Miniprotein binders against q9bqp7. Designs and how they scored, part 113

Target 1, 240 residues: q9bqp7
Amino acid sequence: VPQNWFPIFNPERSDKPNASDPSVPLKIPLQRNVIPSVTRVLQQTMTKQQVFLLERWKQRMILELGEDGFKEYTSNVFLQGKRFHEALESILSPQETLKERDENLLKSGYIESVQHILKDVSGVRALESAVQHETLNYIGLLDCVAEYQGKLCVIDWKTSEKPKPFIQSTFDNPLQVVAYMGAMNHDTNYSFQVQCGLIVVAYKDGSPAHPHFMDAELCSQYWTKWLLRLEEYTEKKKNQ
Short names: E, the ipSAE of ESMFold2; O, the ipSAE of OpenDDE; V2, 0.75 times the mean of E and O plus 0.25 times the DockQ between their complexes.

## First folded at step 10 (miniprotein)

Design kb57
Fold by ESMFold2-Fast, scan of step 10:
Structure kb57 (fold): chain B 240 residues (1-240), chain A 89 residues (1-89)
Amino acid sequence: as target 1 above (240 residues)
Amino acid sequence: SREELLERIKELIKKGDKWEALLLLYEYIEKYPDNPEALIEVAELLLEMGRPEFARYVLLLAKELAKKTGDPELIEKVERLEREIEERS
């Protein structure tokens, strides 16, 4: 168990929104500050095994594509992911938050991949919105908070060139989701409770996206692991 | 139940509802992760749907699982499907 444990769920909050809640999803901007982000904490606390596997993959790709080819490949992967997130925000936003839609952006294989997931998504409450855990001192920018098959979820959209049929194959993504969840549940800018997570892995060729649903119990298990990563980050920072 | 889910998947495949069959297979794989046969079924559906590159990646995962579970017949089936994909390119 982590030495400085804190609960993921806030007992003073409900997952049922009032009918009077705003129809426009929340979009709180992420402010630059010295408080570490979820992604930074995870990147700075990778295991030696994870670092080794990433470096081995990098070396293999450089061998195959050359240094310039590898740089172009990684830039293209990043750009495709960014465009995918922009398209999803546009699709899920009412006209009041995103006034114009790029038709070309909405016609990618990744968007085709997630169509069956989107049909089960409703009641969007937040899009590309900042969260902060005031007690544990970390911040994040979550993709989406909405109901998936009737359950309120923090939803994280991912693109992949390889199939990801198991949640374990999504690496640190479950930790990222629960970190956002715990922050939002204790962030005064939000009034609701989220107890579930969803990682959606979309595919470029339009093959059906794989949803990885995380119930409250699974979220609690990953939350403990996130707290351990946060402690490791804090200790490493002290030693510099 | 496990058997009910498998029956439903096979019915969808028989009807040609390949997209819905894939979605249920994904659900089955999440619930019963040590089953390389399910990954092989995903690869076969992907091949029928014209997605050979994606099928190739799924077969790699199926082979790794089959090696861990110690099933040489499933490894042979994976390798046969891999050869079919190579011949079609």
Scores: ipSAE 0.006, ipTM 0.438, lowest interface PAE 9.6, mean pLDDT 82

Design kb58
Fold by ESMFold2-Fast, scan of step 10:
Structure kb58 (fold): chain B 240 residues (1-240), chain A 89 residues (1-89)
Amino acid sequence: as target 1 above (240 residues)
Amino acid sequence: SREELLERIKELIKKGDKWEALLLLYEYIEKYPDNPEALIEVAELLLEMGRPQFARYVLLLAKELAKKTGDPELIEKVERLEREIEERS
């Protein structure tokens, strides 16, 4: 159990839509400050095994591609992910007007991969929106909050070259999702409660994306692990 | 039942409905994530669909589960499929 336990769900909030502004998804800008982001906390608290595996992968890739080839490869992977997120935001936002060049993004294999998921997504309430946990002092930028198969979810879009049929294969993604969820549930900029998560892994070849749905119980389990990572980050910072 | 879901997946593969077959395979994995026999069946169907890399990934997980149960027949089935994939790569 973490020393400073805090609940993921807010007892003062309803999980049913009250929709003060139902036609326009929220997009609160992330403000720069000294409060750590979810991504920063996770990066600074990686296990020794995670660090070792990343370093081994990096060395193998450099041996295969060379220093310049490795930089080009990683830049391309990053760019593909960024474009995928931009395309999804445009598709899900009723206010976005796509330019002629942006139409080409909609025809990518990654977008084809998520079509069956998008069919089940409705009631979008937030896109590329900032969250802050006032009590636990962390911030984040979530991808999407929408109903998936009738359940309100924090949705995280991922691209992958390898099949990810099990949630355990998504590394720290479940922790990232519940961290955003807990922050949103206690952020005064939002009025609704999210109890479910969804990690969507899209594939470049257009194969059906794999949805990893996280119910309230699973979210609570990962929330405890997130609190431990946050505690470790705080302790590490004090020792510096 | 598990057998009924498998038959539906096999029929979709025969009809060439690979997208629908993959969606049902995902449901099958979600229903039986800790069953090494079920994961071996998934790997066999993925090989039939021409997805050896996905099959190899599933077999790695099936092998770990089979070793935990201590079932030598399941371990032998996994190793046979792994060798088959390597020979075809």
Scores: ipSAE 0.006, ipTM 0.428, lowest interface PAE 9.0, mean pLDDT 82

Design kb59
Fold by ESMFold2-Fast, scan of step 10:
Structure kb59 (fold): chain B 240 residues (1-240), chain A 89 residues (1-89)
Amino acid sequence: as target 1 above (240 residues)
Amino acid sequence: SREELLERIKELIKKGDKWEALLLLYEYIEKYPDNPEALIEVAELLLEMGRPLFARYVLLLAKELAKKTGDPELIEKVERLEREIEERS
């Protein structure tokens, strides 16, 4: 059990929209400071096995592509992911601030991949928005908060070249989602409650994206695992 | 039921409705994630659809589950599909 256990859900909040809720999705900017981000905590608390597998993959890719080829490959993967997130933010924004450039992105395989998911997304509450857990002292930048098939979710968009048919295949993504959820539920910049998560894995070849829905019970299970990772991070930082 | 969903997937594949077939395959995996027979069936259909890499990832879990059952018929099916995937790669 984690030493500093704290609930993921806030009993004083509702998942129902209020008349006072803003009509435009929230977009709180992320402030750089000494408080660790969700991604940093997860990266710094990888198991020895996870680190080993990552290094083995890097070695294999460098052998196949060369050092320059590997750098180009990783840069391209990063840019494709960035463009995918930018296109999704534009599509989901009610303001239609779509640039001429974005029309070409909308025809990409990744965007084709998520079409069947997007038709079930509505009631967008936040896009590319910062969250901070004021009690547990961590920050993050979440992709999207919206209703998916009628349920308010923290939605995380992922790109992949490899199939991810099981939630176990998404590595630490469930932990990332619940970390954002717990932070948002206790962040004074937000007034609503999120109890569900959704990881959407989009494919470059346009194959239908895999949605991994996380109900409240599953979110609570991953929340406990996130708290353990956060505790491990804090202990490691004290020993440095 | 499992049989009805499987038949519907097979019909969509025959019609060439690969997008709809994949969506139902995802639903099938979600409903039967711990059933080695179901996952072997998914891998077979993915190979038929020309998706050997996707089939490989499903088959990795199917193999682990089949070994736990100790059923030699299931293990043989997994090994046969592994060879087919290798031949198509």
Scores: ipSAE 0.006, ipTM 0.396, lowest interface PAE 10.2, mean pLDDT 83

Design kb6
Fold by ESMFold2-Fast, scan of step 10:
Structure kb6 (fold): chain B 240 residues (1-240), chain A 89 residues (1-89)
Amino acid sequence: as target 1 above (240 residues)
Amino acid sequence: SREELLERIKELIKKGDKWEALLLLYEYIIKYPDNPEALIEVAELLLEMGRPDFARYVLLLAKELAKKTGDPELIEKVERLEREIEERS
């Protein structure tokens, strides 16, 4: 067992790409504990440049909206994202009741934005489900695991005000996706192997969402970067 | 054996079975994390076969393992191969 490096894929899992999961999507609840989440690791290991750019953006927004206006703006963005995820879970759930009761959510521009992506999504295996990497000691809550264009993917749904046509524009989102993938592939609550990722950036005005597909090789490259962020987090914690 | 697993990885690379090669390479790293030299051999083969992107990834893995050993000669060898890839692209 390596101390610094660990594989994203589990060589003990040989599931075929088209292997079916149990009939109902898994939804394992997130157990709150002292183990760091993917989001916390990424937040605590931002580069000096990332911190600078975030602070510049924040100051500009505060100058334009005022401090209270900025808080209202960020709260609204958070709520919109939360409602978008709730609507997608409803749409992708095999339960008819959830789809019917949330009809008003289906009218949002974000949902219109992802319609062309959803047509290519099938075989949902997990929704809003917790993952834990016991060996590397981190946890996460992934949005969705399903087949996209015939390939089993960890799918991450994002909302954005600005166009993000390139994967590099999604910041740490690729790292988040592969962190969830690596955790799931080594989590005993799951039995299948995920090799691909998909980041879907949806737009409020209904403009077509941008899908960023990540094949096994690209996932492996981002996984190495995620491991470096995780090591940096661990080292910073030791320095106290 | 260690040598048998490495030879099988090289055979899969030569056949173009990228996914199977990647899985066996991960198995190799798990079982032999103190042997980054083997990953350098794989990267050299990938360069000979015109697969510089895959070679670049394997060298990243080799470099991370080499850092664990604190072997400056091995790190320098990885960096030399990385420069060779840049020259070819």
Scores: ipSAE 0.000, ipTM 0.227, lowest interface PAE 15.4, mean pLDDT 79

Design kb60
Fold by ESMFold2-Fast, scan of step 10:
Structure kb60 (fold): chain B 240 residues (1-240), chain A 89 residues (1-89)
Amino acid sequence: as target 1 above (240 residues)
Amino acid sequence: SREELLERIKELIKKGDKWEALLLLYEYIEKYPDNPEALIEVAELLLEMGRPYFARYVLLLAKELAKKTGDPELIEKVERLEREIEERS
C-alpha cells in the first residue's frame, strides 16, 4: 500500500465536451527540469525480474548482432516508433500538418495495422501533450486523448515485432497510461476528466493491431501500482 | 448509394475525422471511378475548411480520374485549384 495515496480521478471534472474546450487538440510542450518523467520513474524502478529479462534479451541480441549491430537495431526500433507517433499525430490533427501526398506515411504497415481502431477514434482533445502532477511531482508526454468507442481515453500507441494479445504482455505500459491519466486529471492546463485508457499495439506487417482497453476500475488498480513505483523512485533518489 | 457515401465523407471532413474520411474516399473512388467532379467538390470543401494539404491529396486523385475520362475542362479546374493551394501554403 502506498504511504502517500492520492486519487487518480478528479471529481470536479467531467468527460463531456465543454463550450470553453479548444476546438483544436491541446499540445503543451514538455520542458526539461528536475521533476522526473513517468518513463524515468518506471525505468529506475524496474522489478528484479524485469531487469533480469531485459539484460538477458540484451545479451542475446549483442551475441547475435554484435555490439554495433545491437545499437543499430535499437536505434531503428526507436526511429520506427517515433515516425509512427508522428504519423498518427498528423492524421488525427484537424490542422493537417501532415503532407497528404506522402502515401508512405499512410500506407506504412503500422498505419494499416491501426486503421480499424482509428475508425472508432473521434473527439481528439490532446496530441503529444505534456502533463504534470503538481502534488505528486512527476511529468509526462502522452500520445493522445480522444474518444474510443464513445469513451474518453488516454491512448498510447505502441509498435511491436511480436503479437501481444494480452495486456500482461505490455509490461509497464498500463502504469504509463494511468500515470498520464492521473497527471492530466489534476493538471490546470486541462479542464476535462479521463477515466479510461487504451493501449494499441501495432504491427509492421499490417496485421490488425491489438487494442487493450482499460476501464475505470482497471485504471484504479494500476494507479495504486504506479503510486508504489513512484514512492520507490522517490526513496531511491533520496538515498543517492 | 453514391450520394449517401459522398455526404458521409463531407460530414467526416467537417467533424475533423480525417482518417475515416480518407478511407471512405478510397472506397468512393474504387466504387465510382467515373465521378472526378465529386472529388473536386470535396477538395473545394477542404479548402474552405482550411485544410489545404488534404485538399491537395484529393485533387491528385481527381486529376488521375479526370485524365482517364479525357475531360480537359475538369483537368483545367483541378490545375486552377492546385494553384490556389500553392498560393495559400
Scores: ipSAE 0.000, ipTM 0.097, lowest interface PAE 21.3, mean pLDDT 77

Design kb61
Fold by ESMFold2-Fast, scan of step 10:
Structure kb61 (fold): chain B 240 residues (1-240), chain A 89 residues (1-89)
Amino acid sequence: as target 1 above (240 residues)
Amino acid sequence: SREELLERIKELIKKGDKWEALLLLYEYIEKYPDNPEALIEVAELLLEMGRPWFARYVLLLAKELAKKTGDPELIEKVERLEREIEERS
């Protein structure tokens, strides 16, 4: 159990649309400061097994591709992910004009991969938007908040070269989603409540993306694990 | 049932409805994630669909499960299929 437990959901907020909510998706810029980000907390609290597996993979890839080849490979993976997120933001944004769109972004295999999921996405509330948990003191930049099959979700878009048919295959992604959810639910810049998550893993060859839906109960379970990771991060920081 | 879902997937593959077949294969994997025999069947179907990359990764999952069960027959099936995928690459 975490020493300083805090609820993921805000009892003072509703998950239904409100007339006072903005008509355009929110996009609050991330302010870089001393407050740790979700990704930093997760990276700094990886298990010994996770660290070992990552290092083993890295050494194998370097052995196969060389130092420069590995650097190029990782840069390409990063750029593919960045372009995929840019394309999704463009597709989901009501303010995007045809003249401003990069058609090459919209025609990728990754975008083809998510078509069956996008048809079930509506009511976009936030895109590439900053969240801050004022009480627990962490920040993040979430990809999307929208209704998926009628449920308001924090949606996290992922690209993968390996199939990810199980939620366990997405590593710390469920923790990332609930961390953003808890922050948003307690961030004064937002007025609504999110209780569900969705991790979408898209594939370069256009194979159908894997959606990993997280209901309120599952989100609550991962929230407890996130609080433990945050506690571990805070303890490690005190010892430095 | 497992057998009924598998038969529906095979019918879609036979009809050339590749997208719908893949979606049902995803559902099949999600329903039977810890069954090495089921995952071997998925890998075989993916290979038939011309998806050796996906087949290879499903087979890695099947191999880990088969090793945990200690079933020599399942381990042999996985290794045979790995060789087939390599030969086709």
Scores: ipSAE 0.000, ipTM 0.279, lowest interface PAE 12.8, mean pLDDT 80

Design kb62
Fold by ESMFold2-Fast, scan of step 10:
Structure kb62 (fold): chain B 240 residues (1-240), chain A 89 residues (1-89)
Amino acid sequence: as target 1 above (240 residues)
Amino acid sequence: SREELLERIKELIKKGDKWEALLLLYEYIEKYPDNPEALIEVAELLLEMGRPDFARFVLLLAKELAKKTGDPELIEKVERLEREIEERS
């Protein structure tokens, strides 16, 4: 029922480039309001199994590193992820000159990890840009919209300490990608349609990143699961 | 097909082309995700490449698949590799 009334793809939009589209990637700022973000919805609707595993991991890490060590570790992981995203935005932005790019960004393990994927990325349409689903009333901040191997994708860049060779290993990342996709496809600030997703898991040691490509069918399957998570969030918020 | 891809990966490892070897290993995993024999082979090659962390994750999936088949030979191979990974970590 909800998937029939709220399709992920917009039939009134084309995935073909339009000559009137801006040559510079869109970067719409995320405005704080009471409308829930994709990350908040996912965080508030984790399964008991997911919550249990997260808490067990946290307790193990605190046991290994101490409370202060764990705090420093998580801060460092967050900072590394932030810098990785900033580096990618810089690399993919046509406004950045070679002289202005930090040479150290190209030599970092995470950036080295994604080189084989970046060579297949072109036609960047949006970077660190806000999306809102006008009807379903949720917002998000997507990393990148670009062509990967000729297909327009919502691309989500992830850093990981552990190998993630299977899409099932990426937790809620597929849901995050399709939530951004559905929002963008129904957001009046955008004129194009995205039908594919790409989750890229980069590694600190420079090992080749794992690309998890999501075709239109797979995106539709995860969209149904996202709609269920969104409905669960709405019910929980109504009871509070 | 499967044997050809495996031989190409082994050749790249011998030549020290670790990046290309890993990319083909990713392709091999994608092509044979439900094959415990194939995943055991991937884990062995990852150990040879000095990637015990990656081998451990592949082996976890191989173990689940081997248990479902009920094949004692596959289960024994998985458990042997688990011990080897622990020794190298």
Scores: ipSAE 0.000, ipTM 0.369, lowest interface PAE 12.1, mean pLDDT 81

Design kb63 (at its last look DockQ between E and O 0.44; V2 from the best seeds 0.00; counts 0 for: pae O 1.8 > 1.5, other shape alone 3.53 > 2.5)
Fold by ESMFold2-Fast, scan of step 10:
Structure kb63 (fold): chain B 240 residues (1-240), chain A 89 residues (1-89)
Amino acid sequence: as target 1 above (240 residues)
Amino acid sequence: SREELLERIKELIKKGDKWEALLLLYEYIEKYPDNPEALIEVAELLLEMGRPDFARWVLLLAKELAKKTGDPELIEKVERLEREIEERS
């Protein structure tokens, strides 16, 4: 159990529609500060087993591709993910059009993979927007906040070369989603409450993406695990 | 039923409707996560039809179900079929 428990949902925020015009999604820039990001907290608190498995995978890949080949492979994976996020931001923003580089990503299949998911996405409230939990002192940059099948969600877009049919296959992604959710729900830059999450795993060959919907109960369960990771990060920082 | 859904998936595969077949296969996995044997059966059908790329994808799905089940014999069977596909290419 976390020592410093804090609720994921903000009791002072209304469950009913807020007075806000959703025609322009929020895009708050991430500010420089010493406050840790969600991704840093998660990376610094991996279990010994997770670290071992990651290192074993790296060594196998280096043996197959060589050191330069491994660097090129990881660089390409990172770039494809970045371009996928940029393409989705353009698609979901009513005032933007795709750039040449984004159009090239559409040809790779990732955008085709998510078409059936995008049909159920509407009412975009935020895109590539910074969040800060003012009480728990962490920051993040979330991908998207929008309605998925009528429910307001923090949506996280992922790319994968292998199928991820179960939420457990997505590693720390559920923790990342609820961390962003909790921060947004307590961030003064936002006025609404988000209670659901969605992880969308897109595939390079255009095979249908896997949506992993997280209802309020599941979000609460992962929130407790996130609080434990945050506590572990804080303890490790004090002992360094 | 489980058998009716599996038969529908196989029909879509035979018709060449890969996208629709995968959507129903995902539904099957959600409803019957304890049955990786059904996915192995689908992969075997795909190999018989000369579709090794699609078979590889289905075997990766079967492997994820087998890991969730925690059955090492099923994992070994999936990995054996994966090696068989690689040797044939």
Scores: ipSAE 0.556, ipTM 0.834, lowest interface PAE 1.8, mean pLDDT 86
Fold by ESMFold2, look of step 11:
Structure kb63 (fold): chain B 240 residues (1-240), chain A 89 residues (1-89)
Amino acid sequence: as target 1 above (240 residues)
Amino acid sequence: SREELLERIKELIKKGDKWEALLLLYEYIEKYPDNPEALIEVAELLLEMGRPDFARWVLLLAKELAKKTGDPELIEKVERLEREIEERS
């Protein structure tokens, strides 16, 4: 039902690496510009119910922790997520790009949580790398492009204090993955494309992470939903 | 079978093999998504063993499974058990 449909895959690209694969993962710098990011589009198109539930949760937390306690809690959650992403980038980088590792970055429940997933990850092609969809006019910063169990994926790492056993439990995360995928597949900085996605939810206490694999068909289904959210965002900004 | 997998999960819990028990429990949820009652049974075992944090985790899994089925009475049962655990802790 999107008015301005666009394909997620590029028919001019292969999903297989060239015989001359780079030895270092791509890290395209994010450029500050006017077009919206994936995360901004998703945040600005939340339903009224989602907004209500978020506000109710915030008020309950403030009642429980106080204003300063809530601020400290949210800051710590953000810092833990940032450190988790930094640790994963370090772990997945070849040693020739990083010669020292901060042991404090590697000591967390979240890193312990993903160990069984990392054993199945190989062939890393991009880490913390910018993507841009030139036609649809949006940007993003993807976490990782690598093979998972032999399938090349856009991989998104998430932290959670609660279990997310189903992809439906991850709300908008699948939209984020396919938005990055569609952008990468049409971005001139990349010579290959990706047809699969993976969401990995890591847990603070070190419990085994949940992987949520998205094959090409599932990615196409979520791509349609992403296009609707992008269209909604564009119409909202047109009227502001 | 469905019953054999559940008994293996319970055996791992009794041995203290939390990691392996959770991995099998994730497999159970994927294979038998229509049975959130089994997860409640596992949570009750964990409470009997004095493992309330692990029991809370399993109840949260059961809640996600119950939401997927759309059964409001089961969701309420899980929430009631969560409150009982919080009162005892």
Scores: ipSAE 0.600, ipTM 0.846, lowest interface PAE 1.4, mean pLDDT 86
Fold by OpenDDE base, look of step 11:
Structure kb63 (fold): chain B 240 residues (1-240), chain A 89 residues (1-89)
Amino acid sequence: as target 1 above (240 residues)
Amino acid sequence: SREELLERIKELIKKGDKWEALLLLYEYIEKYPDNPEALIEVAELLLEMGRPDFARWVLLLAKELAKKTGDPELIEKVERLEREIEERS
């Protein structure tokens, strides 16, 4: 049980955003503060087993590609991910901003992969927007807040070369999503709250993306795990 | 039923509706994640659809489950399919 329990949901916020559908998605800039990011917390609190598996994978890739080849591979993966997020931001942005769509960004297997998910996405509230949890002292940059199949979600877009049909195969991604949810629900820059999460795993070959929907109950379960990771991070930093 | 869903997937594959077939295969995996026989069937279909990497991943799951059940027939079937994927790659 977390020592510093804090709710994921804010009882003071209505689930129904006030009827002013913001015509424009929120895009709050990330402030570079001493406050740790969600990503940093998760990376620094990986289990020994997770670290071992990643290191083993890295060593295997270096053996196959060489050190320079592995650097290039890692750079390409990062670039592909970035371009995918930029393309999604462009797609999900209001049409008035669409005049500058780089058509080349839309011509990817990853974009093809998510088309069936995008059909069920509506009511975009935020895109590439910073969240801060003032009480728990962490920040993050969320990809998207939108309605998926009529449910308001924090949506996290992931690229993968390997199938991830189960939410368990997404590693710490569920923790990232609920961390963003909890922060947004308590961030004064947001007037609404979210109760659901969605992880979308897009594939390079254009195969249908896997949507991993997280209901309020599942979000609450992962929130407890997130709080434990945050406490572990905080303790490690006090001892440094 | 599981059988009805599987038959629907096979029909879609036969029609060439690969996208819809994959979507239903995803549903099938989600509905029956702990059934090694179901996962083997999915892997076979994925292999037929020209998705060896996905088939390989599903077979890894099937193998773990088959080992837990101790069913030698399932284990043998998984190993046979693994060899078939390796020979085609």
Scores: ipSAE 0.250, ipTM 0.657, lowest interface PAE 1.8, mean pLDDT 89
ESMFold2 (binder alone), look of step 11: mean pLDDT 78; pTM 0.719

Design kb64
Fold by ESMFold2-Fast, scan of step 10:
Structure kb64 (fold): chain B 240 residues (1-240), chain A 89 residues (1-89)
Amino acid sequence: as target 1 above (240 residues)
Amino acid sequence: SREELLERIKELIKKGDKWEALLLLYEYIEKYPDNPEALIEVAELLLEMGRPDWARYVLLLAKELAKKTGDPELIEKVERLEREIEERS
């Protein structure tokens, strides 16, 4: 149990459409701050198990590909992920047209992978948008806020070359989602309440993406774990 | 099987095939994650291969598991390896 608990949901907000809700998705720009990002907090508070698994993976890859091959592989994975997110933002934005490029053909497998998920996504309220929790002092950049099968969700898009059928295999992604959710629910730039999360793992070969839906109860459980990670980060920073 | 995997790992270590032994130890740890001896072996191999930072991370996990066992020999092995890493500046 965290010492400085704060609620994930804002009792003064609703997930229902408001007259003030824009017809165009919000895109608040992320400003560089001394305030830590969600990804920074999670990276600086990895468990010993997580560090071991990450380093084991890196070591295996370097042994297989060599130093230069590993650099090329990781750069390519990063670039594919970036292009995938750019394509999704364009597809989901009513004001943007998807630009046809050779790079888009290389990531078309990921886009095909999520087609069945996209059919269930509507009512987009935010895309590539910054969130800040003023009270808990952290920031983040979320991918998407939209209705998935009628429920308003913070949606996080992930790419993978290997199957991730269980939520546990998505690493800290559930913590990332609820951190964004809690920030958005208390950020004055937004007027609505989000109580659900969705992690979508897309596959390079176009095989159907795995959706990991998180209801309000599950989000509350991961929120407590996020608060503990944030508390650990704050304590580590004080002791430096 | 567990015993077949362990025997192959031991054979590779005897032959000095350290990277092959390391990869099989990772496979063993995936199947049997609560074994501190396997993690200590990984740390020893990493140190011998000139990768003290990687060894340090593995030892953090090994130390936690060794303390849970209450085995003084395992705890001593971890502490010895930690000192070796620190002494290498």
Scores: ipSAE 0.000, ipTM 0.225, lowest interface PAE 14.9, mean pLDDT 79

